VH-VL binders against GMP synthase [glutamine-hydrolyzing] subunit A (guaAA). Designs and how they scored, part 27

Target 1, 190 residues: GMP synthase [glutamine-hydrolyzing] subunit A (guaAA), of Methanobrevibacter smithii (a5uk20)
Amino acid sequence: MTILVINNKGQYNHRIQRSLQYLKIPTELVPNTLSIEEIEAKNPIGLILGGGPSIEGAGNSEEYIKHFDIPILGICLGHQLIAKAYGGQIDTSNTESYAKVEINIVNDENLFSGLAPKMEVWSSHKDEVKSIPDDFEILANSNLCDVESFKHTEKDVYGIQFHPEVHHTPKGSTIFENFYEICKKRCNND
Short names: E, the ipSAE of ESMFold2; O, the ipSAE of OpenDDE; V2, 0.75 times the mean of E and O plus 0.25 times the DockQ between their complexes.

## First folded at step 18 (VH-VL; framework fv_narsoplimab)

Design y2 (from x3 with heavy chain V103I; at its last look DockQ between E and O 0.77; V2 from the best seeds 0.78)
Fold by ESMFold2, look of step 18:
Structure y2 (fold): chain C 190 residues (1-190), chain A 124 residues (1-124), chain B 106 residues (1-106)
Amino acid sequence: as target 1 above (190 residues)
Amino acid sequence: QVTLKESGPVLVKPTETLTLTCTVSGFSLSTSGVGVSWIRQPPGKALEWLAHIYWDDDKSYRTSLKSRLTISKDTSKNQVVLTMTNMDPVDTATYYCAHYYWIQKYGIDAFDIWGQGTLVTVSS
Amino acid sequence: QPVLTQPPSLSVSPGQTASITCSGEKLGDRYAYWYQQKPGQSPVLVMYQDDKRPSGIPERFSGSNSGNTATLTISGTQAMDEADYYCQAWDFQTAVFGGGTKLTVL
């Protein structure tokens, strides 16, 4: 019952895996160059798409998004990759910027369970989603970013623009625990 | 062989700032998965974790002491430095630094190798 | 911050089994780690990730962790096992130690 963390070469991918380890959530950090067959052979119950410097460097991540029907969580770059894969609009920048922001949680039925109405997060503003795809809904926004989080209306596909894996996001552990519960429920029902 | 050695022993006056240096050998502070913690133990009392630093400069601090603690590293000198402000007699303890290694399913993710410890005495 | 509670002391006779407990709310949802400290010495890791022994730790040491309680078990306890024992867990990004248990082998 492993969650695979897809290493998209950003500075925080190993922190995602470490965060899951500290929460005793079975996990493995894998290259974004693994084939679909290699991912399938690991029998994951969920995927986390990590951050990275560019969409171009995301390896097979868009293929994973399109192929797998298991829960997927995209963090920062992973958030944008999901939006792109489903036809959303992305605004990209060469300048990296980070800020502590308070996000407004507008839907707490799943990924944000127990976190409403507001949460302090460490957010990257380098790569932002300007418009969400069809069949997606907003889960959170902030004064600085209209799309801090979204989900697919029917699938367990989630995106977040902030980093739950860093200590500047004090309740980040709850995001990972909620995602693990989504993965476990999906596995038990299937 | 991995070894760690704390600077000191040290006598400090109340209100002064403590600076401790942990000099490491047998590993690089820049190696992915490496970390170093500081842990203290007042005489006859329990272990108390203080702070941790990872190879990528990620840091964490004991919540109750966060405003007094700073941890940093100098990879070229093989040193990890702990600074603790506003020292008080209750801070008298043996201070240890300890090795940590975990990445990508490899390693122990705990404090597997400890320094010998250094006595820090805060005068009354 | 979560508290890890250990009995302050435990006495066993040589050859008997010592069971040292570490209690915390939902501790079984985290990994537990154990350290041995002999008088005048630095702590030594004796168990990690609930039930794994570091190299050089005798097989008579074993561990478990479920519900609210982790346990370090020493079977065939020897005089050299007399020491203070500390449990430790990660509270997300921070580490927490238990209060310690003094094991006496009489």
Scores: ipSAE 0.712, ipTM 0.874, lowest interface PAE 1.5, mean pLDDT 91
Fold by OpenDDE, look of step 18:
Structure y2 (fold): chain C 190 residues (1-190), chain A 124 residues (1-124), chain B 106 residues (1-106)
Amino acid sequence: as target 1 above (190 residues)
Amino acid sequence: QVTLKESGPVLVKPTETLTLTCTVSGFSLSTSGVGVSWIRQPPGKALEWLAHIYWDDDKSYRTSLKSRLTISKDTSKNQVVLTMTNMDPVDTATYYCAHYYWIQKYGIDAFDIWGQGTLVTVSS
Amino acid sequence: QPVLTQPPSLSVSPGQTASITCSGEKLGDRYAYWYQQKPGQSPVLVMYQDDKRPSGIPERFSGSNSGNTATLTISGTQAMDEADYYCQAWDFQTAVFGGGTKLTVL
């Protein structure tokens, strides 16, 4: 009943683990260099792909996305990795790298359940998803980024460009709680 | 042995800014998982959490006092500083700093060690 | 901001069991912590993460947390246990304390 946080070497990856702990969600922060077998051996109910400085440093994260049929949440780089894995387009943004951004939640009552249609988040826009892959839907946008969040239309695979694990995202805990609920529901159905 | 000691003025005038320093010993403010909180207690009243600072300089504040509070740390001096602006007699309290360690497998995410506290009186 | 509610006072005879409750929205989905404070002293952690005792805390202290209520239980209560007890939880990165319970040992 553990959610694994895949450490992609981002400065906030430990905060993801800390956030989940505050929410009493069983979690473990693991290197992105673990083999698929090592990840499987931990029998996770969900994966959270953390942020990171570069795609090149993401280790086996993309392979995890392609292999595992459990709920997956990508944050920042993790979000972009999901897009890449499914054939989406990533490119450099012309906006500020880190800033408070108001996002518009336009879809999905699961990941963003209980949240207002607009909310303030801490987002990095160094790179961003420019086009979503096929079989994905946009869940949130902003005036700075058209794809602040997306999900697979059939799978519990979610991406968010912003960082729910930092205090500058006041309602970030709700996102983690919602993701945990998604994970638990999936687990109970198996 | 982990120890914390609060220091600063014991008397502040209304509208003035309070600056308190927490000097820590027995641990480093740069150690992963470490945090320090400020907590106050008005005479005869309950504990009230004010602010927290982590080793990675992440900070959090009590929402109702956020505009008045600033927490910072100097790792080289092993000190955490709290500033509170526009002090009022209602802010009269014993102010504590407390040690925190969030890494579950190595520590506890509670205030396991407290300073002795310093009484700050706000009066004209 | 979440509110943790405690009974303001509780009395128990020596040797009897004291149960101090702490109620809050979704508290069962958060870890509860307990602190003991005696007059003129700093708080002392007596329970962390619902039911774990720090080193040096007697075994007569135990904790539980379910639903919206955390409970600190002191079995075989002794005179030295007379103190104020505060529950605490984290609302994400915000710490919240209860109003405190004055435990009197009669």
Scores: ipSAE 0.848, ipTM 0.922, lowest interface PAE 0.6, mean pLDDT 94
ESMFold2 (binder alone), look of step 18: mean pLDDT 93; pTM 0.951

Design y3 (from x3 with heavy chain K105R; at its last look DockQ between E and O 0.88; V2 from the best seeds 0.79)
Fold by ESMFold2, look of step 18:
Structure y3 (fold): chain C 190 residues (1-190), chain A 124 residues (1-124), chain B 106 residues (1-106)
Amino acid sequence: as target 1 above (190 residues)
Amino acid sequence: QVTLKESGPVLVKPTETLTLTCTVSGFSLSTSGVGVSWIRQPPGKALEWLAHIYWDDDKSYRTSLKSRLTISKDTSKNQVVLTMTNMDPVDTATYYCAHYYWVQRYGIDAFDIWGQGTLVTVSS
Amino acid sequence: QPVLTQPPSLSVSPGQTASITCSGEKLGDRYAYWYQQKPGQSPVLVMYQDDKRPSGIPERFSGSNSGNTATLTISGTQAMDEADYYCQAWDFQTAVFGGGTKLTVL
């Protein structure tokens, strides 16, 4: 019942793993260079795609998004990778910027259960999804970013622009717990 | 061999700011997975966790004391510093710093090695 | 802050089993940690992640955690085990200690 955290080389990937550890959610941080077969051998119940400096450094993450049917959560860069993999449009920059922002939760099912109507988050301005892919819906927005979170309408694939793993996102633990519940529910149905 | 030693004033007056230094040896404050906590114990009372700092400079604080606490580190001096503002007689306690190390599935994500502690008395 | 409740004291005879409890809402959904503290000394970690012993802790120490209660168990209790025992858990990014249990070995 392990959630794998895919290390896309950002400064917060180890904090994602640590956050799951403190929630007693079985987890392992793995390189983004593992093959599909190596990921399968670990029998994960879900994947979290961590943040990183660039799409070019994301290793096999896009391949994981396209291949796996288990729940997937993309954080910051991972959110952008999901959008790209499904044909969405993104703006990128080589200049990092971050802001504390209040997001409006427009769908409180699944990932945002118990968090509506609003949540304080630490969100990146470097990587923005400007248009969401077909067959996705917006879960949250803010005055700074129209797409703070999305999900696939039929698959358990979620993206968030903000970092639940940092102290600037006080209720970030609920995001991780909700994702774990999605993973467990999916596992019990198999 | 991992060791930690607390240092700072033994007596402070009410409203003053306390500054405590934890000097570490046998490990680097920049090593991935390393952290240091401050924990206090009023005489005859329970342990109370105050603050933690990780190697990557991530920090956390006891919620009820967050506005009064600042934790920082100086890796070149092997020191972790706790600052606590607006001291009150209720803050009289032995203050400990403690080692933390966790990586992957093989770490101990708790306080495995403690300093000897330093008693801080708050009175005029 | 979440509250971890421990009995304030427990007495056992040498050779008996001591069971020290730590209660908190949904504590079994978090890891529990245990520290031993003898008078005038710093705490010593004796159990981590519910049931794992640090190097140097005798095998007579064991732990469990389920539901709302974590338990530190000392089998074949010896006079040297007389100490205060504290449980600890992580409340996400912050740590919390129990109130402590004084174990007396008669």
Scores: ipSAE 0.705, ipTM 0.872, lowest interface PAE 1.5, mean pLDDT 90
Fold by OpenDDE, look of step 18:
Structure y3 (fold): chain C 190 residues (1-190), chain A 124 residues (1-124), chain B 106 residues (1-106)
Amino acid sequence: as target 1 above (190 residues)
Amino acid sequence: QVTLKESGPVLVKPTETLTLTCTVSGFSLSTSGVGVSWIRQPPGKALEWLAHIYWDDDKSYRTSLKSRLTISKDTSKNQVVLTMTNMDPVDTATYYCAHYYWVQRYGIDAFDIWGQGTLVTVSS
Amino acid sequence: QPVLTQPPSLSVSPGQTASITCSGEKLGDRYAYWYQQKPGQSPVLVMYQDDKRPSGIPERFSGSNSGNTATLTISGTQAMDEADYYCQAWDFQTAVFGGGTKLTVL
């Protein structure tokens, strides 16, 4: 019943695990260099791919995305890695910055359950998903980024460009709670 | 041995800014997992959390007082500072700083060690 | 911010069991912490993460948390246990305290 946080060496990856701890969600922060077998041995009910400075430093994160058929949440770099894994387009943003951004939730999906149609988030726009992969749908956008969040149309694979694990995202805990619910539901159905 | 000690003015006039310093010993403010909170207690009343600062400089504030509060740390001095603007007699309280520690599965994400507190009176 | 509600006071006879409750929305989905405060003293952590005792806290102290209520239980209550008790939880990045319970040992 554990969600694994894949450490992609981002400055906030530890905050993801801390956030889950505050929410009493069983979790473990693990390096992105673990083999698929090592990840499997932990019997995770979900994966959260953390942010990071570069795709090159993401280790086996992309392989995790392709291999595991459990709920996956990508944050920032993790979000971009999901796009890449499924054939989406990643490119440099025209507005490179960390900033508070108001996102528009355009698709009422389980990940954003209970949240207002608009919410303030902390987002990095150094790189961004420019086009979503096939079989994905946009869940949120902003005036700075068209793809603030997306989801696979058939799988519980979610990406968010912003950082729910930082206090500048006041409702970030709800995202983690919702993801945990998604994970538990899948676990109960197996 | 971990110790915290609050220091600052014990008397503040209304509308003035309160600056309190928490000097810590026995641990480093840069140690991964470490945090320090400020908590106050009006005379005869309940504890009220005010602000928190983590080792990575992440900060959080009580929502109702966010506009008035600033928390910071000086790692070289091993000090945490709280500023509170526009003080009012209602802000009269004993102010505590407290140690927090969280590391993966082994941390105690609670206020396990407290300073002795300092009484701040807001009066004309 | 969530509100944690405690009974303002509780009285027990020596040797009896004291149960101090802390109620809050979805508190069972959060860790509860408990602090003991005696007059003129700083609070002391007596329970963390629902049911874990810090070093130095007697075994007669125990904790539980389910539903919307966390409970601090003191079995074999002693005179020295007379104090104010505060529950606390984290609302993500913010800490919240209960109103406190004055425990009197008769």
Scores: ipSAE 0.821, ipTM 0.913, lowest interface PAE 0.6, mean pLDDT 94
ESMFold2 (binder alone), look of step 18: mean pLDDT 92; pTM 0.946

Design y4 (from x3 with heavy chain Y106G G107Y; at its last look DockQ between E and O 0.91; V2 from the best seeds 0.00; counts 0 for: pae E 3.2 > 2)
Fold by ESMFold2, look of step 18:
Structure y4 (fold): chain C 190 residues (1-190), chain A 124 residues (1-124), chain B 106 residues (1-106)
Amino acid sequence: as target 1 above (190 residues)
Amino acid sequence: QVTLKESGPVLVKPTETLTLTCTVSGFSLSTSGVGVSWIRQPPGKALEWLAHIYWDDDKSYRTSLKSRLTISKDTSKNQVVLTMTNMDPVDTATYYCAHYYWVQKGYIDAFDIWGQGTLVTVSS
Amino acid sequence: QPVLTQPPSLSVSPGQTASITCSGEKLGDRYAYWYQQKPGQSPVLVMYQDDKRPSGIPERFSGSNSGNTATLTISGTQAMDEADYYCQAWDFQTAVFGGGTKLTVL
């Protein structure tokens, strides 16, 4: 049972896959142009939507978000795509902006298990989620961004604005391990 | 026919900065999935990993030594450089560079090819 | 960061099976790698990703990893197998080596 990493053309999508491999989590990096049928044929237990330069270049990612009911984690651009797909608001900038920031974890029951109350992360501020959709709750915030992470209230759909796959996020491995546990829990309950 | 060769000073004084160069051949430092590590071994003691650099310039360092280490590469010269500040006699060791290769399929994510090593002695 | 513990030494007779252990907390949740080092030489990879053998390594070398312990097993041990053996794992983005095991073939 494989977690698929959707390559949204950012510089760091291979680092997501490599990070999962180092954690002994079965994974495959796939193009964002695969059809729903092609994704289904791989029988994934979860999807990770990688970062990228623009929402316009995200291929079929929004379709994946709307179609699949397996756990989904959106990283940076993927976080923004989830918000957009469910009716949230995204503001955009021409300039990429990254910062080391301390995020405040306000819910640690799932994705942030074992990480509360605070975590140092490498966060992107090029495109930001300004408001979350009605069916979502905030998991983390910071002085720089009110929405550093969110989840759907009923589904295992998660977004993070920061990059767990980089060395600037020292505890990033725990995010991937927690997401894998969420995916395995869904499989065990089927 | 992948090869790596370490070069640098043989003897350094305490507090000096060590600069080691790994010259690579048979592969490009820009090839997707390629990386190079520095690993040292004090005489008669265990291997100790120091630092790693990937083809995309991502880097990692041994936590206890991070403040003293800098790794970089010059792809046009086929070189990976390690700098270690504030040398001490306990840092006397053979220093190796080693090849690493990772891709989505068919990968060996291990240190599969090593240089011959270079002995660096820090005077007492 | 995790510590990988190996026995300092192991002696076997030619033809016997040598089992070299590498212990670390939850090591089975990570891949284990093994290196052979003969005196005066650079290390040579002999096992990767727990149980995969690189090209040129004899079939008498095998590996396993479960729970807290990875094991390199050499069946039909030969005099040429006398060496130091190191295990290695990735602790996310950093690598860690075990303390090494000196295998003596008498």
Scores: ipSAE 0.437, ipTM 0.803, lowest interface PAE 3.2, mean pLDDT 89
Fold by OpenDDE, look of step 18:
Structure y4 (fold): chain C 190 residues (1-190), chain A 124 residues (1-124), chain B 106 residues (1-106)
Amino acid sequence: as target 1 above (190 residues)
Amino acid sequence: QVTLKESGPVLVKPTETLTLTCTVSGFSLSTSGVGVSWIRQPPGKALEWLAHIYWDDDKSYRTSLKSRLTISKDTSKNQVVLTMTNMDPVDTATYYCAHYYWVQKGYIDAFDIWGQGTLVTVSS
Amino acid sequence: QPVLTQPPSLSVSPGQTASITCSGEKLGDRYAYWYQQKPGQSPVLVMYQDDKRPSGIPERFSGSNSGNTATLTISGTQAMDEADYYCQAWDFQTAVFGGGTKLTVL
């Protein structure tokens, strides 16, 4: 019943693990260099792909996205990696790299369940998803980014550009709780 | 051996700013997993958490006092500083700093070691 | 902020079992921590992550957490156990303490 946090070497990846710990969610932070078999051996109920400085440093993260049929949550770089894996477009943002942003939640009652239609988040916009891949839908946007969050229309694959693991995202814990619920439900149905 | 010691004024006038320093020993404030919190206790009352600072300089504050609180650390001096503005007699309390420890494996997430506390009285 | 509720006081005879409760919304989905404080002293961690004892804490101390209630249990209560006990939990990155329970050993 463990969610694996894939460490993509971002400065907040340990905070993802810490956040899950605070929520009493079984978790392990693992390097993005683990083989598929090593990840499988851990029998995770979900994957969280952390942020990172570059796609080039993401190791096997994209392969994880393509291989595993369990709930996946991508954060920042992880979000972008999901887009890339499914044929979406990533490009450099013209906005500030780090900022408090108010996002508009426009869809999905699962990942954003219990949250107000608008919420403040900490977002990095060095790169962003410019166009969502096919079979995805936008869950949230902002005045700075059209794709703050998206989801696969059929799979429990979620991406969020912002960082729920930092205190500047006051309601970030709810997102992790909701994702955990998604993971548990999936596990119980298998 | 881990030790924490609070220092600062013991008497503050209303509307003034309180500055407290927590000097730590036996551990580094830059050590992964380390954190320090400030917690206060009015005489005869319950413990009240105020602020926390992690090794990675992440910070958190009590929501109701956020506008008045600032927590910082000087790793070179092994000190954590708390400032609280616009002090009021209601802020009279023993102020503690406490050691927090979180590790990638073997989580504790508790205040396992406390300073002796320093009584701060707010009075005109 | 979430509120943790404790009984303000509890009395127990020596050798008997004391159970101190801490109630809060969704507390069962959070780790509970317990601190012992004797008069004029700093708090001492006596239980972490619901049911784990720090080094030096007697085995007569145990903890549990389910539903919305965490419980600190002291079996074979001794006179030295007389103190204030505070529960604590994390609301994400915010720490929250209960109101405290004064345990009297009669």
Scores: ipSAE 0.831, ipTM 0.915, lowest interface PAE 0.6, mean pLDDT 94
ESMFold2 (binder alone), look of step 18: mean pLDDT 91; pTM 0.931

Design y5 (from x3 with heavy chain K105S Y106G G107R; at its last look DockQ between E and O 0.88; V2 from the best seeds 0.00; counts 0 for: pae E 2.7 > 2)
Fold by ESMFold2, look of step 18:
Structure y5 (fold): chain C 190 residues (1-190), chain A 124 residues (1-124), chain B 106 residues (1-106)
Amino acid sequence: as target 1 above (190 residues)
Amino acid sequence: QVTLKESGPVLVKPTETLTLTCTVSGFSLSTSGVGVSWIRQPPGKALEWLAHIYWDDDKSYRTSLKSRLTISKDTSKNQVVLTMTNMDPVDTATYYCAHYYWVQSGRIDAFDIWGQGTLVTVSS
Amino acid sequence: QPVLTQPPSLSVSPGQTASITCSGEKLGDRYAYWYQQKPGQSPVLVMYQDDKRPSGIPERFSGSNSGNTATLTISGTQAMDEADYYCQAWDFQTAVFGGGTKLTVL
């Protein structure tokens, strides 16, 4: 019943792990260089793809996205990797930019349950998703970023551009709890 | 051995700013997973958590007191500093600093070692 | 902000079992921690992550946490166990203490 956090070498990956631990959600932080077989051996119920400095440093994360049919949540870089893996467009920047913003929640059925209509978040503006593929839908937007969150229309694959794991996102725990509920429902139905 | 010591007892007048220093020994404030909290206890009353600082300089504050509190650290001096603005007689308490590790193999993720505490008295 | 409720006092005879409760909304979805404080002393950790004992804490101390209630249990209670006991949990990034229970051993 473990959610694996894929360490894409960003400054906040340990905070993702810590956030899950504080919520009593079984978790392990693992390198992004683990093979598919090594991930499978851990029997995860879900994956969280952490933030990082670059797509080039994301190791095997795109392989995980393409291979696994368990719930996947991408945070910041992980959000962008999901979009890229499904044919979306990424706008690349050399500099990091962070802002405290209010996001508009368009769909609150799953990942955003209990958070609509608006939520205060700490959002990154580096390497934004410019377009999403046809098989995705937008879950949230803001004045700074048209794609603050998306999901696959048929699969339990979610992306968020903001950081639920930091103190600037006061309701961030609800995102992690909602994702855990998605993972548990998938296991109960299997 | 891990030890923490709060700066000595202090008398503060209402509206003044409190500054407390926790001097640590036996560990580094930069050790991955380590943190230090400030916790207070009014005379005859319950423990009240105030603020926390992690090795990576992440911080958290008691929500009701966030506007009055600042926590910081100086790794080279082995010190964690708490400031609390606009002191009031209800803030009279023993103030503790406490050592913390977040879940890491072979570590306790609780306030496992406490300083002796320091009395802060707020009176005219 | 969440409240952790403890009975203010509990009395037991030597050798009896003391059960100190800590109640909070969905507390079983969080880890509970317990601290012992004797008069004039700093708190001492006696239980962490619901049911784990730190080194040096006797086996007569045990813990549980489910639903809305965590419990610290002291079997074979001794006079030296007389103290205030506080539960603690994390509300995401902030810590919360219970109001404390004064355990007296008659």
Scores: ipSAE 0.489, ipTM 0.816, lowest interface PAE 2.7, mean pLDDT 89
Fold by OpenDDE, look of step 18:
Structure y5 (fold): chain C 190 residues (1-190), chain A 124 residues (1-124), chain B 106 residues (1-106)
Amino acid sequence: as target 1 above (190 residues)
Amino acid sequence: QVTLKESGPVLVKPTETLTLTCTVSGFSLSTSGVGVSWIRQPPGKALEWLAHIYWDDDKSYRTSLKSRLTISKDTSKNQVVLTMTNMDPVDTATYYCAHYYWVQSGRIDAFDIWGQGTLVTVSS
Amino acid sequence: QPVLTQPPSLSVSPGQTASITCSGEKLGDRYAYWYQQKPGQSPVLVMYQDDKRPSGIPERFSGSNSGNTATLTISGTQAMDEADYYCQAWDFQTAVFGGGTKLTVL
């Protein structure tokens, strides 16, 4: 019953693992260079794709997105990788790279369950998803970014541009808890 | 052997700023998984967590005191510093710094080693 | 901020089992930690991550955590076990302590 955190070499990837640990969620931080077979051998109930400096350094993350039919949460670069994998558009943002941002949750869905319609988050806007891929829906936006979060309409695949693992996202733990619930529910139904 | 030692003024006037230093030995503040917290205890009362700083310079504060607290570290000196502004007699307490290790670093995720504490009295 | 609630005091006779409870919202979904503090001394970690003993802590100390309650159990309580005991948990990146329990060994 482990969630794997895919390390995309971002400065906060270890904080994702730490966050899950604080929430008593079984987790393991693994390199993004593991083969699909190695990931499968760990029998994860979910994947969290961490942030990173570039898509080029994301290793096999995109392959994970395409291969695995378990809940997936992409954070920052992970969010963008999901968009890319499904045919979305990513481009450089004209906004500040790192900042506190108030997001509007337009669809609370399961990932944002229990959260207020507006919340403060720590977001990176160096790159952003400019258009969501087909079969996705927007879950949150902000004045700085139209796609702060999205979800596949049929799959438990979520992306968030902001960093719930950073303390500047006060309600970030709720997102991890909700994702864990999504993972457990999926596991129990299989 | 890991040791922590609190130092700073033992007497502070109301409205003044308290600056405490925790000097650590036996470990590096830059070691992955390491953290240091400040915890205080008013005389005859319960422990109260104040602030925490991780090896990666991530910080957290007690919400009710966040506006008054600043935690920082100097890795080269192996020191963690806590500043608390606008001190009040109610802030009179023994102040501890404590060692923290993240389990993922092969250690226990707790305050496993404490300093001796330093009594800070706030009085006119 | 989450609140951890402990009984303010507990008394046991030598050789008896002492059970100190710590209650908090969703505490069962968090790791509980326990600290022993004797008069004039710094706290000492006696239990971490619900049920794990640090080196040097006697086997008579055990821990559990279920529902919204963590419990520190001291079997065969000895006079030296008389102390204040504090539970602690992490609310994400913030630590929270209970109000403490004074254990008296009669």
Scores: ipSAE 0.828, ipTM 0.914, lowest interface PAE 0.6, mean pLDDT 94
ESMFold2 (binder alone), look of step 18: mean pLDDT 91; pTM 0.940

